# Ledger of designs, part 213: miniprotein binders against b1l550

Target 1, 279 residues: b1l550
Amino acid sequence: MRLPEELLERARDIHSEAPSHRIKLDRVGSFGLKVPVEFKGFLLLAEADVWVSLPEGRRGVDLSRQVEAIYELSNPPKDPFSLCREAAISLLEKLNYADSSGVSIRFDAPLQDGESLKYYGVEISSIASDEIINKIRVEILGMTACPCTAELIRAYKSSEIAATHTQRSLGILEVSTKAEHPDPDKLASIIERAMSSPLRTYTKRPDEGGLVIRSLSNARLAEDVVREMIHLFLEEFGHLPEDTHILAAVRSMESVHMHDIYAERSFSLDEIRKEISSH
Key: E = the ipSAE of ESMFold2; O = the ipSAE of OpenDDE; V2 = 0.75 times the mean of E and O plus 0.25 times the DockQ between their complexes.

## First folded at step 21 (miniprotein)

Design lj20 (at its last look DockQ between E and O 0.71; V2 from the best seeds 0.00; counts 0 for: pae O 6.2 > 1.5)
Fold by OpenDDE base, look of step 21:
Structure lj20 (fold): chain B 279 residues (1-279), chain A 96 residues (1-96)
Amino acid sequence: as target 1 above (279 residues)
Amino acid sequence: MSPEYRKLLLEAFKLIREAMKLLREGNPEEALRLLEKAFELAQRAFELAEDDPWTRLALWLMAQIRELQAEAYKKLGDKERAKELKEEARELEEEL
């Protein structure tokens, strides 16, 4: 049902009215849009959020223009990084009453795992105002082995490789920068290398045994994983601007407990460099 | 994703973009011709899709094309055909 043109005109008028309460809003938009993207040769259907700020003197946002902005740029499909940045800019141009805009794009990124594919979660964002801030969040599952239990078992049985409980752990790296979005595959690699072992989609029995042995030989606390993630991040991405903000986190889905263990550190590159240099 | 599947989708997206432009320019008849071709390409892509993600993407594209066709017919004054195409779009979206 097309709303009669009169209702559309009236709706436009309502959005342009003064609000009952003159309060600025930070984010008003459409969430959970579906947009096609091209990522490393894959065509993916991603979820997208688009928003702008709303000044105190305007009752509502023109949502149709927001949706139009991202869909115009998504056809033909392009890389999600460019789509995110370009759409954020386009939103400000189309909605001239906004002083800020934002776009977020979420999808599962395919990652080659031998002859199979695994995936990791990606959220790419861009916020436009007087400047553009690019944000990327990567989430990937790995495996951790508990060093505490390993030491207990080692004390009880003189073996070079002590048995311990293993669990899946979610590693998270979130980076906010004025530079281009960091490579998500590199971020995923950092997380996997910081854990006791990566997860595999396909394991033959010998390969499974090898993963377990590797995990046991690299037993790490959730805290150790976060510290290792930070260390590896600094080695790979230390060239980013000093005002770049990072969140490194791990959620360990403990196999021996009903609850998860969580560890995180939020920092700027400048802050963490000063901290490390002081020791 | 097969190279053939990718080619079909990219060509369909190109046609959709051109059709959307034609719709904005007030040429719904020419837009419909492009959208019909785009739907055929998307349908062929759907038939070639081996995996769920690719199947869903093709179905999504088919649904979007039906919505654009409905818009075009509505601009032409054919409300009945526009309604039918919107229903087809909804049915395709329910399969996602």
Scores: ipSAE 0.022, ipTM 0.273, lowest interface PAE 6.2, mean pLDDT 84
Fold by ESMFold2, look of step 21:
Structure lj20 (fold): chain B 279 residues (1-279), chain A 96 residues (1-96)
Amino acid sequence: as target 1 above (279 residues)
Amino acid sequence: MSPEYRKLLLEAFKLIREAMKLLREGNPEEALRLLEKAFELAQRAFELAEDDPWTRLALWLMAQIRELQAEAYKKLGDKERAKELKEEARELEEEL
């Protein structure tokens, strides 16, 4: 049953009332919105979350105005970084009772892989208040080869077999900064280069053999994948503001174990530079 | 992504922007003409789509066009047509 529109004139505006319990809320929003974006010439359907803070004296959020803030900006489709930042600013303008806003946009990013495409996960955010904080998380699968098992097999006197277990590993880089978002393709490249070998969407037999040989010749502990990710990140993005925060992580789906292995390190650029210079 | 797929969708987005402006200006009949063309373009893009990322965007856009068509018919007083188009939009979104 649909109710008559004229009832809106007689109904209270519940959202503008004071709540029974005057408690500020940090994030009140609309989550799981579908929005079109243009990423590096690709038109994609992304998923977005939008939110604002809610002061202790306001009972609810104007949800329609909140959703309007991002959809007004989404046609023509634009790059997701501009959409994210502009929508976060628009939220504060439209919902002036809030002291902060946020927008997250997530999509699977296409990456050229020979003559085909592969995909990696991207989530970007912009948090607006008296300043804007930009966050990006990139996740991409690679291949890792265990050096411990490789060394054990190599040390076996009657065997010249170059072998070890290989597995898919998920590499993660997350960056929070006052600067513009880093290029997600460069973050994905850092993750893949830190692995023993990249994964391909399609390989012919000779290329597949080369991929495996590369992984065996570049066997790497999950811990050392994380360390290499950090090294490569500093090499390419060490110019970012010193208070930039990074999380580097690997989740390795170890082929000979019933469980995953996980390694991570979080740091600011200032922190890691001091750590490196102290050794 | 096919260059033709991209071209069809960008034109559909353009027609949608124009139709939304016409709806705000109180011209739902002209908006419907643009939305009909936009739907044809989006449907053709859907038929060209080869894999999930392209299929989902085309399908989502078809649903959005049906929502706008429903709004236009509501402004014209055709409640039955508006209801039908709202239901079609919902069905399209369920396939996403």
Scores: ipSAE 0.627, ipTM 0.873, lowest interface PAE 1.5, mean pLDDT 87
ESMFold2 (binder alone), look of step 21: mean pLDDT 86; pTM 0.855

Design lj21 (at its last look DockQ between E and O 0.80; V2 from the best seeds 0.67)
Fold by ESMFold2, look of step 21:
Structure lj21 (fold): chain B 279 residues (1-279), chain A 99 residues (1-99)
Amino acid sequence: as target 1 above (279 residues)
Amino acid sequence: SPEELEEYRKLLLEAFKLIREAMKLLREGNPEEALRLLEKAFELAQRAFELAEDDPQTRLALWLMAQIRELQAEAYKKLGDKERAKELKEEARELEEEL
């Protein structure tokens, strides 16, 4: 049952009033919206959050105008980076009482995996004010092989043939920059190359053996996977602005441990260059 | 297959186009013509759903089918058929629950 439309005309505009407590809010918006996007020729269903800052003198946000800002731009489907940036700018134009706006878009990006597709996680954001700050987070699963267990097994049997446990590991790269968003496929590639071996959608028995052999010949501590991610990131993206901020992390789902192993490092490009150049 | 993926994409892009035009017709007060476009859009989305090869493709097709049912409900409401509008809103909700 729906209330009569004429009641809307009688009701006060609660949102434009001053609040009882004059406190600025950083993010007020609609979260979990479903929007279509087109990423590198693939049509995907993405999830979006839209928000604006709310000044201390305004009680609420015009929520319908927020949602309109992204829905109007989402058909025809377009690349999620353009949608993200354009929607953030549109929010500031439509809601001129705000001094900043933001849009986040999350989707599973496809990668070709033989004759099928596999997917990795992408979340992008654009925060608009006097300038635009772009953030991207990429998460992708790979394989790691533990060098500590390999050494213990070798020492126990005095064997030259390494044996160790392998496990799925989640690699994470997150970048916040004033430049354009880095290409998520390149970030995903960096993460996979830092691992012991990539994961495949389907592996026949001979191919499975090759993946395991590859991971054993490239056994790495979670700490060293993170270090390798940083090294590869700097090779590919060292040209980004000096105040670009990066988080590199790995969570290994260790098969022989009761708990996951986690390693991370965050840094700005300026910070890491100073650190490296001191050696 | 690459051929099925391209057909899936083409079906959905045409459905999106029909939806854009139907939404314009609804704003202009022409729900009858909007319904004709929305019926075709739904058929295209259904065909895309049948071609979907993985969960992401299935989710997009289902979501679009639900959006089309919502727009059809809006159109029938403008035509005064509240019973049909209610049925279509319920179908849209059921489609979204499968996501």
Scores: ipSAE 0.744, ipTM 0.918, lowest interface PAE 0.8, mean pLDDT 86
Fold by OpenDDE base, look of step 21:
Structure lj21 (fold): chain B 279 residues (1-279), chain A 99 residues (1-99)
Amino acid sequence: as target 1 above (279 residues)
Amino acid sequence: SPEELEEYRKLLLEAFKLIREAMKLLREGNPEEALRLLEKAFELAQRAFELAEDDPQTRLALWLMAQIRELQAEAYKKLGDKERAKELKEEARELEEEL
């Protein structure tokens, strides 16, 4: 039921009132909106969060204007990168009392896997104030093979390719930059290449055997995967601004334990370059 | 298939176009013409739904169908047909529950 215009006016009046406590809020908005996007030729339904800051002298945010801002930009569907940036800017223009805004868009990105498609998780964000900061988070599952067990079995059986346990591992790359959003497919590729092997949706038995053999030949600790992700990231994205912030992480869903192994490194490009150059 | 995916895309993009035009007509006070466009948009979205092979494609088509039903309900409300507007809102709700 659309509330009568009179009730909408009353609600607006309440939002413009002085709060009982004069405290600024950093983020006020609508979370879990459904918005259409176009990603690399695919039309997708994404989930979106939109927010603005609220000054100390204003009781509430006009949430309807926030929702309108993103939906006006979503038809026709556009790429989520432009949608995030444009919506963040539009929010500041429409809500003049805010000094900052933000948009986050989440979806499962299609990735070509031979003749089939697999999906990986993407969250694209933009935060607008006096500057625009672009953020992207990519999550993709791969496979890791344990080098410790491999060495034990190698020592026992004297085999060149030692059997070992394998597990699914979630790789995470999060990038925050003043530049354009990094290509999520490239980030996903970095994660997959850093693991022992990629996961495949459909494999014939011979292909499955080859995948397992490759994983055994590239046995890696969770720590090794994170270090490799960082190395590959620097090779591909070393041209980004020095103040670009990165989170590289792996969560290994252990096959021999009931708990997961987790490893991460947070860094700026300037920081990590200095660290590597010192060795 | 690549051909089916292209047809799916074409159907939805045309539906989105018709929705934009219908929304403009609704703002201009022409709900009758808006309803004609929305009916066509719904047919296109329904065809896209039938072509959908995976969950992402299905979800977008269903979502768009729900949005069209809501706009149709608004148009009928402007025409004074409250009963039809209520029916269309219920259909929109049912489609949204499938998401």
Scores: ipSAE 0.516, ipTM 0.815, lowest interface PAE 0.9, mean pLDDT 89
ESMFold2 (binder alone), look of step 21: mean pLDDT 91; pTM 0.922

Design lj22 (at its last look DockQ between E and O 0.79; V2 from the best seeds 0.68)
Fold by ESMFold2, look of step 21:
Structure lj22 (fold): chain B 279 residues (1-279), chain A 99 residues (1-99)
Amino acid sequence: as target 1 above (279 residues)
Amino acid sequence: SPEEWEEYRKLLLEAFKLIREAMKLLREGNPEEALRLLEKAFELAQRAFELAEDDPQTRLALWLMAQIRELQAEAYKKLGDKERAKELKEEARELEEEL
């Protein structure tokens, strides 16, 4: 049954009332919104979450105003970093009872791979209050080759074959900073360079042999992939504010085992520099 | 190919432009002119869908076709054609289910 629209004018504004339990809420919003974005000349369908804080004296949030804040900014499509930051600021302006707002945008970023595209995962966010905190998470698949198995096979007296197991591994870099979001392509490059070999969407047999040889020549433990990601990150992004926080992680889908291997390290820039200088 | 990626992009950008214009017309109480623009926008999005080379390109084109159908439904509702509006909302739902 559909109710008459005239009731909207006569009904109470429930959202602006005080709640029966005066408890503030940290995040109230709309999640899973589909928005178009333009990333480095590519039009993409992204998924967005928007939210605001809700003070103890306000019963509800105006969800229509939240949705309008991001949709008004999404046509024409624009780069997702500008959309993220501008929408977070717009939320605070439109919902002036909130003391903070947030926007997250998730998309698969294209990388040109010869004549085709491959994609890696990106999630960005901006949290606005008396300052803006920017966060980016990049996930990209690569190849790893096990050095322990390679050494056992090398040591086997009857073996004339250089071999070890290889597997797909998911590399993760997550950065939280007061500076602008780091370029996701650079984060993805760091992850791929830390692994034994990149993945390709298509290879011919000679190129496949090259990838396997590269992987065998660059065998790494998951732990050492994480260490290499941190090293490469510091080389490229060590200039970011000292309170920048990073998570570096690898999930390796071991080809000869039923279980994944996982390694991670979180740190701030000032923390990791102090740690390195102590050795 | 890069040439097909650029044509796909051009079709969708023009469709987005027509959608912006149609939404303004709907706010101004001119649903008949909005429908004219939305018909053209849908044709452009459908051509982009036919050019799509991978899943991300297909998903964006389908999503935009669904958005156009929802706007057409809004326009017909303002014209008092509830049955056509209902048909278009169902088409939009079907397009979004393919995502």
Scores: ipSAE 0.729, ipTM 0.912, lowest interface PAE 0.9, mean pLDDT 86
Fold by OpenDDE base, look of step 21:
Structure lj22 (fold): chain B 279 residues (1-279), chain A 99 residues (1-99)
Amino acid sequence: as target 1 above (279 residues)
Amino acid sequence: SPEEWEEYRKLLLEAFKLIREAMKLLREGNPEEALRLLEKAFELAQRAFELAEDDPQTRLALWLMAQIRELQAEAYKKLGDKERAKELKEEARELEEEL
């Protein structure tokens, strides 16, 4: 039942009222919106979060206007990087009482794996205020082989390639920068190269054997993987601004334990360069 | 196949174009012409869905089909056909539940 339009004229604008408690809020918005995007030629349905700050003197945010802002920009579908930036800016323009805005877009990104596609997790964000900060988070599964068990087996049986246990490991790279969003495929590649081997969706038996042999020959601790991720990141993205912030992490789903192993390092490019140069 | 994916992309992009024009027509007070475009858009989105099979990209086609049904419901509501508008809104809900 649509309320008569006449009631709208008599209704108080609840959102514009003064709140009972004059407190600023950092983020108020709609989470879990479905939005179309075009990612490297693929048309995908993504999830999106949109938010703005709320000043102390305003009771609520115009949520309908937030939703309109992102949907106006999503048809035709565009790349999620531009969508995030443009929507964040549009939110500030449409909601002039806000001093900051943000957009986050999440989807599974297709990655070519021989003749097949595999997927990795991507979250692309932009936060707008006096400046724009771009954020990207990439998550991809790989395989690690344990060097400790390999060494024990080698000590017991003299072999060129020692047997060891293997496990799936989730690699994570999160980058926050004033520059453009880093290429997520490159970030995914860094994670895969930092592990003992990539995962494959489909392998022929000879190919599977080769993958396992590569893993055994490149046995790494979770700690080794994180350090390698950082090293490879610096080689490829060392040109980013010095205030660029990075989180590198690995969660190893251990096959011999009921718990996971986790390792991480958070750093700015300036900090990590100073650390490496001091050794 | 690469050819099938290109066709899928083409179908959806054309559907998006028709939706934009239909939304404009609805704002301009021309629901009859909007409905003609939306019907064509639905056919395109449905063909895209059938082409994609069980690929994750089918979710976009389903979502688009649901959005088209919602817009059709709005158009019929403007025309005074409340029964058809209700049916289309239910179809939209059913499609959204498959996402």
Scores: ipSAE 0.548, ipTM 0.833, lowest interface PAE 0.8, mean pLDDT 89
ESMFold2 (binder alone), look of step 21: mean pLDDT 90; pTM 0.912

Design lj23 (at its last look DockQ between E and O 0.84; V2 from the best seeds 0.68)
Fold by OpenDDE base, look of step 21:
Structure lj23 (fold): chain B 279 residues (1-279), chain A 99 residues (1-99)
Amino acid sequence: as target 1 above (279 residues)
Amino acid sequence: SPREMEEYRKLLLEAFKLIREAMKLLREGNPEEALRLLEKAFELAQRAFELAEDDPQTRLALWLMAQIRELQAEAYKKLGDKERAKELKEEARELEEEL
């Protein structure tokens, strides 16, 4: 039933009314929007969240205007980095009562794995206020081999390459910076290089054997992986602003236990440089 | 194949272009011309769907097909054809459920 257009003229603008309680809200928006993006030549359907702040004197946000803002920028599809930044800025311009805005875009990023593609998780965000903060989160699965079990077996069999249990491990790098978003492929590469071995979607038997041998020869604790991720990150991205914030984490899906092992470090570039220089 | 991926990309980008033009025509009060462009856009998106090799490609093509059906429904509504508009909205819903 279409309500008569005449009712629109009589209807109060509920969103512009004063709220019953004058409280500012930090984030009000639409979550789980589907938006097309172009990522490194791939056209992808991504999931997007868009939000703005709401002042204490306004009851609600114009949600339709938020959705329009991101969709206007999404055709033609563009890179998700530019889309996040431009949409965050556009939201502030279109919703002038907001003092801050944000956009988050999530998708599975294609990564070349020999002749095949594998995927890793990416979340790209931009938050706009008096400044723009860019955030990127990368998640990729790898393999870890346990050095503790390897040492026990080595001691028992006197073998140079000791058997050990292996498990899938999720590596996470999250970066928040006033600079441009770091390259997610580089972040994914750092995570994979920090693990005992990468995962492969398709392996021939000889290649599988080689991958296992590599993992056994590069056995690492979850703690070792996180430390290696941080080390490799500093080598590749040490040029970022000192106030850049990083989260490095690993979740190991243990094969011998019913629970996961988790390790993380949160830090700024300034903080971690001081820590390393003190040793 | 790299060639099929390039064709897929080309088809979708042309469909996106036609959609932008159709949306402009709808705003300008020319729903008939908008419908012609949207029909062509749907054909391109459908061909892209047929060329899709993986789930991401399939999902994007299906999503675009659904968006085109919604725009077609809007155009028919402006033309006063409520029945056709309803049919197209249902087709859009069915396509979105496959996502």
Scores: ipSAE 0.510, ipTM 0.815, lowest interface PAE 0.8, mean pLDDT 89
Fold by ESMFold2, look of step 21:
Structure lj23 (fold): chain B 279 residues (1-279), chain A 99 residues (1-99)
Amino acid sequence: as target 1 above (279 residues)
Amino acid sequence: SPREMEEYRKLLLEAFKLIREAMKLLREGNPEEALRLLEKAFELAQRAFELAEDDPQTRLALWLMAQIRELQAEAYKKLGDKERAKELKEEARELEEEL
C-alpha cells in the first residue's frame, strides 16, 4: 500500500534532525540496486551500491535522492565506468552535507570464447571527495595442473606417462588507483595467462585433449600463478601511480584434496618494485 | 547468432527510448499517452526476452519488463485505477522474483 503524498506535509523531516549520538558514519546508502549498462557493445543488467558519508550532526540520508543520482544516469544505458564516476559525483552534489560519496557496479562481463560467450566477474567502484579513487576487481576461472604430481608420475615410468591432477581455480585481481580503471578484459587476460590453461564453454573431445595437454605443459602451483599474475600485471600496468594498490589471489579447488588452496599477495607499485629490484 | 543478438540489442534500445519518453509524459501529467508508449515498450522487451540466448540476456529483458510494469502501475494510479495499478505492481514483483 502506498500512502497519499499529502501526508508528507504533516510529517517532520526526520533525516535533517540531529541524532541522539553525534557520531559520523562513513557509508550510508542503498545497496543492491539493479541498473542497465552497456559494456563494449553488450547490454547487461548490473547491480549497484550507492552511498555517502553522514556528518555527526545529521540523523539520516535522503535515500530517494541517492537512488535518483544513479537511475537518472542509467537510461540510456552507458558504459559502467562512466556511470560509476558520474553517479559518484552526482551523489556528492545532490547530498551536499556529505564529504564523500561512493558507487560500486557489479556485472558479468562477456568474453569471446570461440563461437560462444563466457563471462567473468567485474566489480568497479569510484569514491569521490576532493579527489576520485577508482577500484576494480576481476574474477575469472581457469584451470591449473599440479607440477609436483606431474614430476612424480614422470619419475615413476621414466617419462612414459604424462599426467597430473587438474582443477578449476579462481583468479582474482583487485586494483585501487587514482588513475582511470584498468580495462577489465586486460585484467582477465592476465589472470588466464597466469593459469595452466583457460576454461572453455564448449569443446569437442579432440579439443578437450588439447586443453588437458596444454595444462600439463604449463603445470603451476597456486603460488606460482599468483607470482605470474603480478609479473604480467607489472608488465602491462606498471605505468600507474606509485601508490596504486593491488591484490592478486588464487583459490584452487584441488581435485585430489578435500580442501581448497589459497594464495594471495597485496602490495603497492612502489613496494613491489623495491622488492623485485633487490633480487 | 550475431543477427539475433543485434535484434535483441535494437529491441531493448528502442524500449529504453520509449521508457524515457513515457517517464517524461508521466511528469507532464499525461498518463494516457505514457501508457501507449509503455505498452509498445513492453512488447519490445518481451520480444527481446524471447530472443535471449543466455542467462545474462534473459535477466536484463525480464528486469526491463518489470520496470515497465512498475511505470504502467504509476500511470494507472494517476488515472485513478487503483485496482489495475495493484495488479501491475504484483506482476512487476513476480518478474523481479524470476531474476
Scores: ipSAE 0.730, ipTM 0.913, lowest interface PAE 0.9, mean pLDDT 87
ESMFold2 (binder alone), look of step 21: mean pLDDT 91; pTM 0.923

Design lj24 (at its last look DockQ between E and O 0.80; V2 from the best seeds 0.68)
Fold by OpenDDE base, look of step 21:
Structure lj24 (fold): chain B 279 residues (1-279), chain A 96 residues (1-96)
Amino acid sequence: as target 1 above (279 residues)
Amino acid sequence: MSEEYRKLLLEAFKLIREAMKLRREGNPEEALRLLEKAFELAQRAFELAEDDPQTRLALWLMAQIRELQARAYKKLGDKERAKELKEEARELEEEL
């Protein structure tokens, strides 16, 4: 049974009332919205989260205004970076009781892989307050080959190309900056180059063999991959503000174990530059 | 993504923007005409979809148009048609 719209005019505005407990909330919003975006010429349906802070003196957020804010900006479809930033700003303007807002947009980004497309995970966020902070998280699968087992087999068989176990590994780069969002394709490329080899959607047998040989010739620990990711990131994105925060991580889905190996480093650009310069 | 698919969707989005303007201006009848055309374009895009991402976006847009049509019919006082269109929108969203 739908209540008549006329009842909305007579209903007390519950959201504007004082709460029983005067406590500020950091994030109140709508999560799991579907929004269209344009990414590198592709029209995609993304998932979006939108939120604002709620002051201690207000019982609830006007959620309808939040949803309207992002949908107004989503037609025509635009790049998810601009959508994220503009929506975060628009939320603060429309909800003047909030001191902060945030938008997060998630989608699988298409990446050309020969004649086919592969996908990697992207989450783009912007948080607006007195300043705007842009965040991007990229996740892409690659392949790693274990150098420890390779060394054992080399020692045993005296082979130039030692057999070793290989596994899928998830590489993660998360960047939080006051600058513009870093290019996700560049971040994905850094992750793939840091691994033993990329994954391919479709390979002919000779190509598959070459991919495996490449991985064996470039055997890396999860720790090696993370360090290489950081190194390559500094080369490509060393121009970002010094207060830029980075998370570099790898989750290796080990083929010889039932558990995963995980390695990470969290750092600011200032911190990591000081660390490297001290050696 | 085919150029035809992209063109159809972008034109559908344009018609939706125009329909929303007309609705705000108090012309729900003309808004409905544009939404009907937008739905036809989105449906054609759905038929041309080559992969799951293309299919999902077209279905989502079709559902959004049905919801907008339902709101316009409700403003016109046609509650029965508005209910039917809302159910169609729900059915399309369940396919996502």
Scores: ipSAE 0.586, ipTM 0.856, lowest interface PAE 0.7, mean pLDDT 90
Fold by ESMFold2, look of step 21:
Structure lj24 (fold): chain B 279 residues (1-279), chain A 96 residues (1-96)
Amino acid sequence: as target 1 above (279 residues)
Amino acid sequence: MSEEYRKLLLEAFKLIREAMKLRREGNPEEALRLLEKAFELAQRAFELAEDDPQTRLALWLMAQIRELQARAYKKLGDKERAKELKEEARELEEEL
């Protein structure tokens, strides 16, 4: 049933009233919106969250206007980083009672893998207030080979057998910065290069042998992968602002265990440089 | 992603933008004509989809087009057609 439109004149504007309890809210928004994006020539369906702050004197957010801020910018499909930033700015302009806004966009980014595509996870956000803070999280699977088991097998057979257990490992890089979002493909490359070997979508037996041999020559603990990710990140992105915050992590789905191994390190660029230079 | 899939979707998005402008200008009949063309292009893209991400995008766009058509039919007073199109949009979204 659609109610008569003439009721709009008689009904209270609930959103503009003062609330019963005058308490500021940090995030009020619409979550799980579907939006089209264009990433490096690929058209993708992304998921977006949008929000604003709500002052103590305002009862509610104009939810329709909030959702419109991102939908108006999403056709034609465009680069998700531009969409994210522009939508965050538009929210703050359209809902002028808010002192901050935020947009997050999640999508699976395509990566060429021989004749096939593989995908890795990307989540970006832009938070606008007096300044804009950009955040990106990248997740990609790789292969790790256990160096401890490799050494035990070597010692048992006096180097006659080169073997160890291998498993899929999920690498994670998360960056929060005042600069532009880092390129997700570069972050994914850092994660893959830190692993013992990349994962392939499709491979033939001779190529599979090559991947296994590569993994054995690059056997790494989860802790080693995290350290290598940090090293490679500093080489590529050490130029970012000193207060840039990074999280580097690995979740290893150990093939000989019923449980996963997890390692992580959070740091600012200023902090990690001081730590490294002290050794 | 095939170049044909990409071209079909970009044209569908363009037709949707033009249809939304026509609807705002009070031309829902012409808007409906463009939306049906956009749906045909999105359906052809769906048939060309090579993986799950491409399939999901095409299905989502088909559902969006049916929702827009339903709104246009409501404006024309055809409540039965609007209800049918809204139900079709929900069925497409359930496959996502």
Scores: ipSAE 0.702, ipTM 0.906, lowest interface PAE 1.2, mean pLDDT 89
ESMFold2 (binder alone), look of step 21: mean pLDDT 88; pTM 0.877

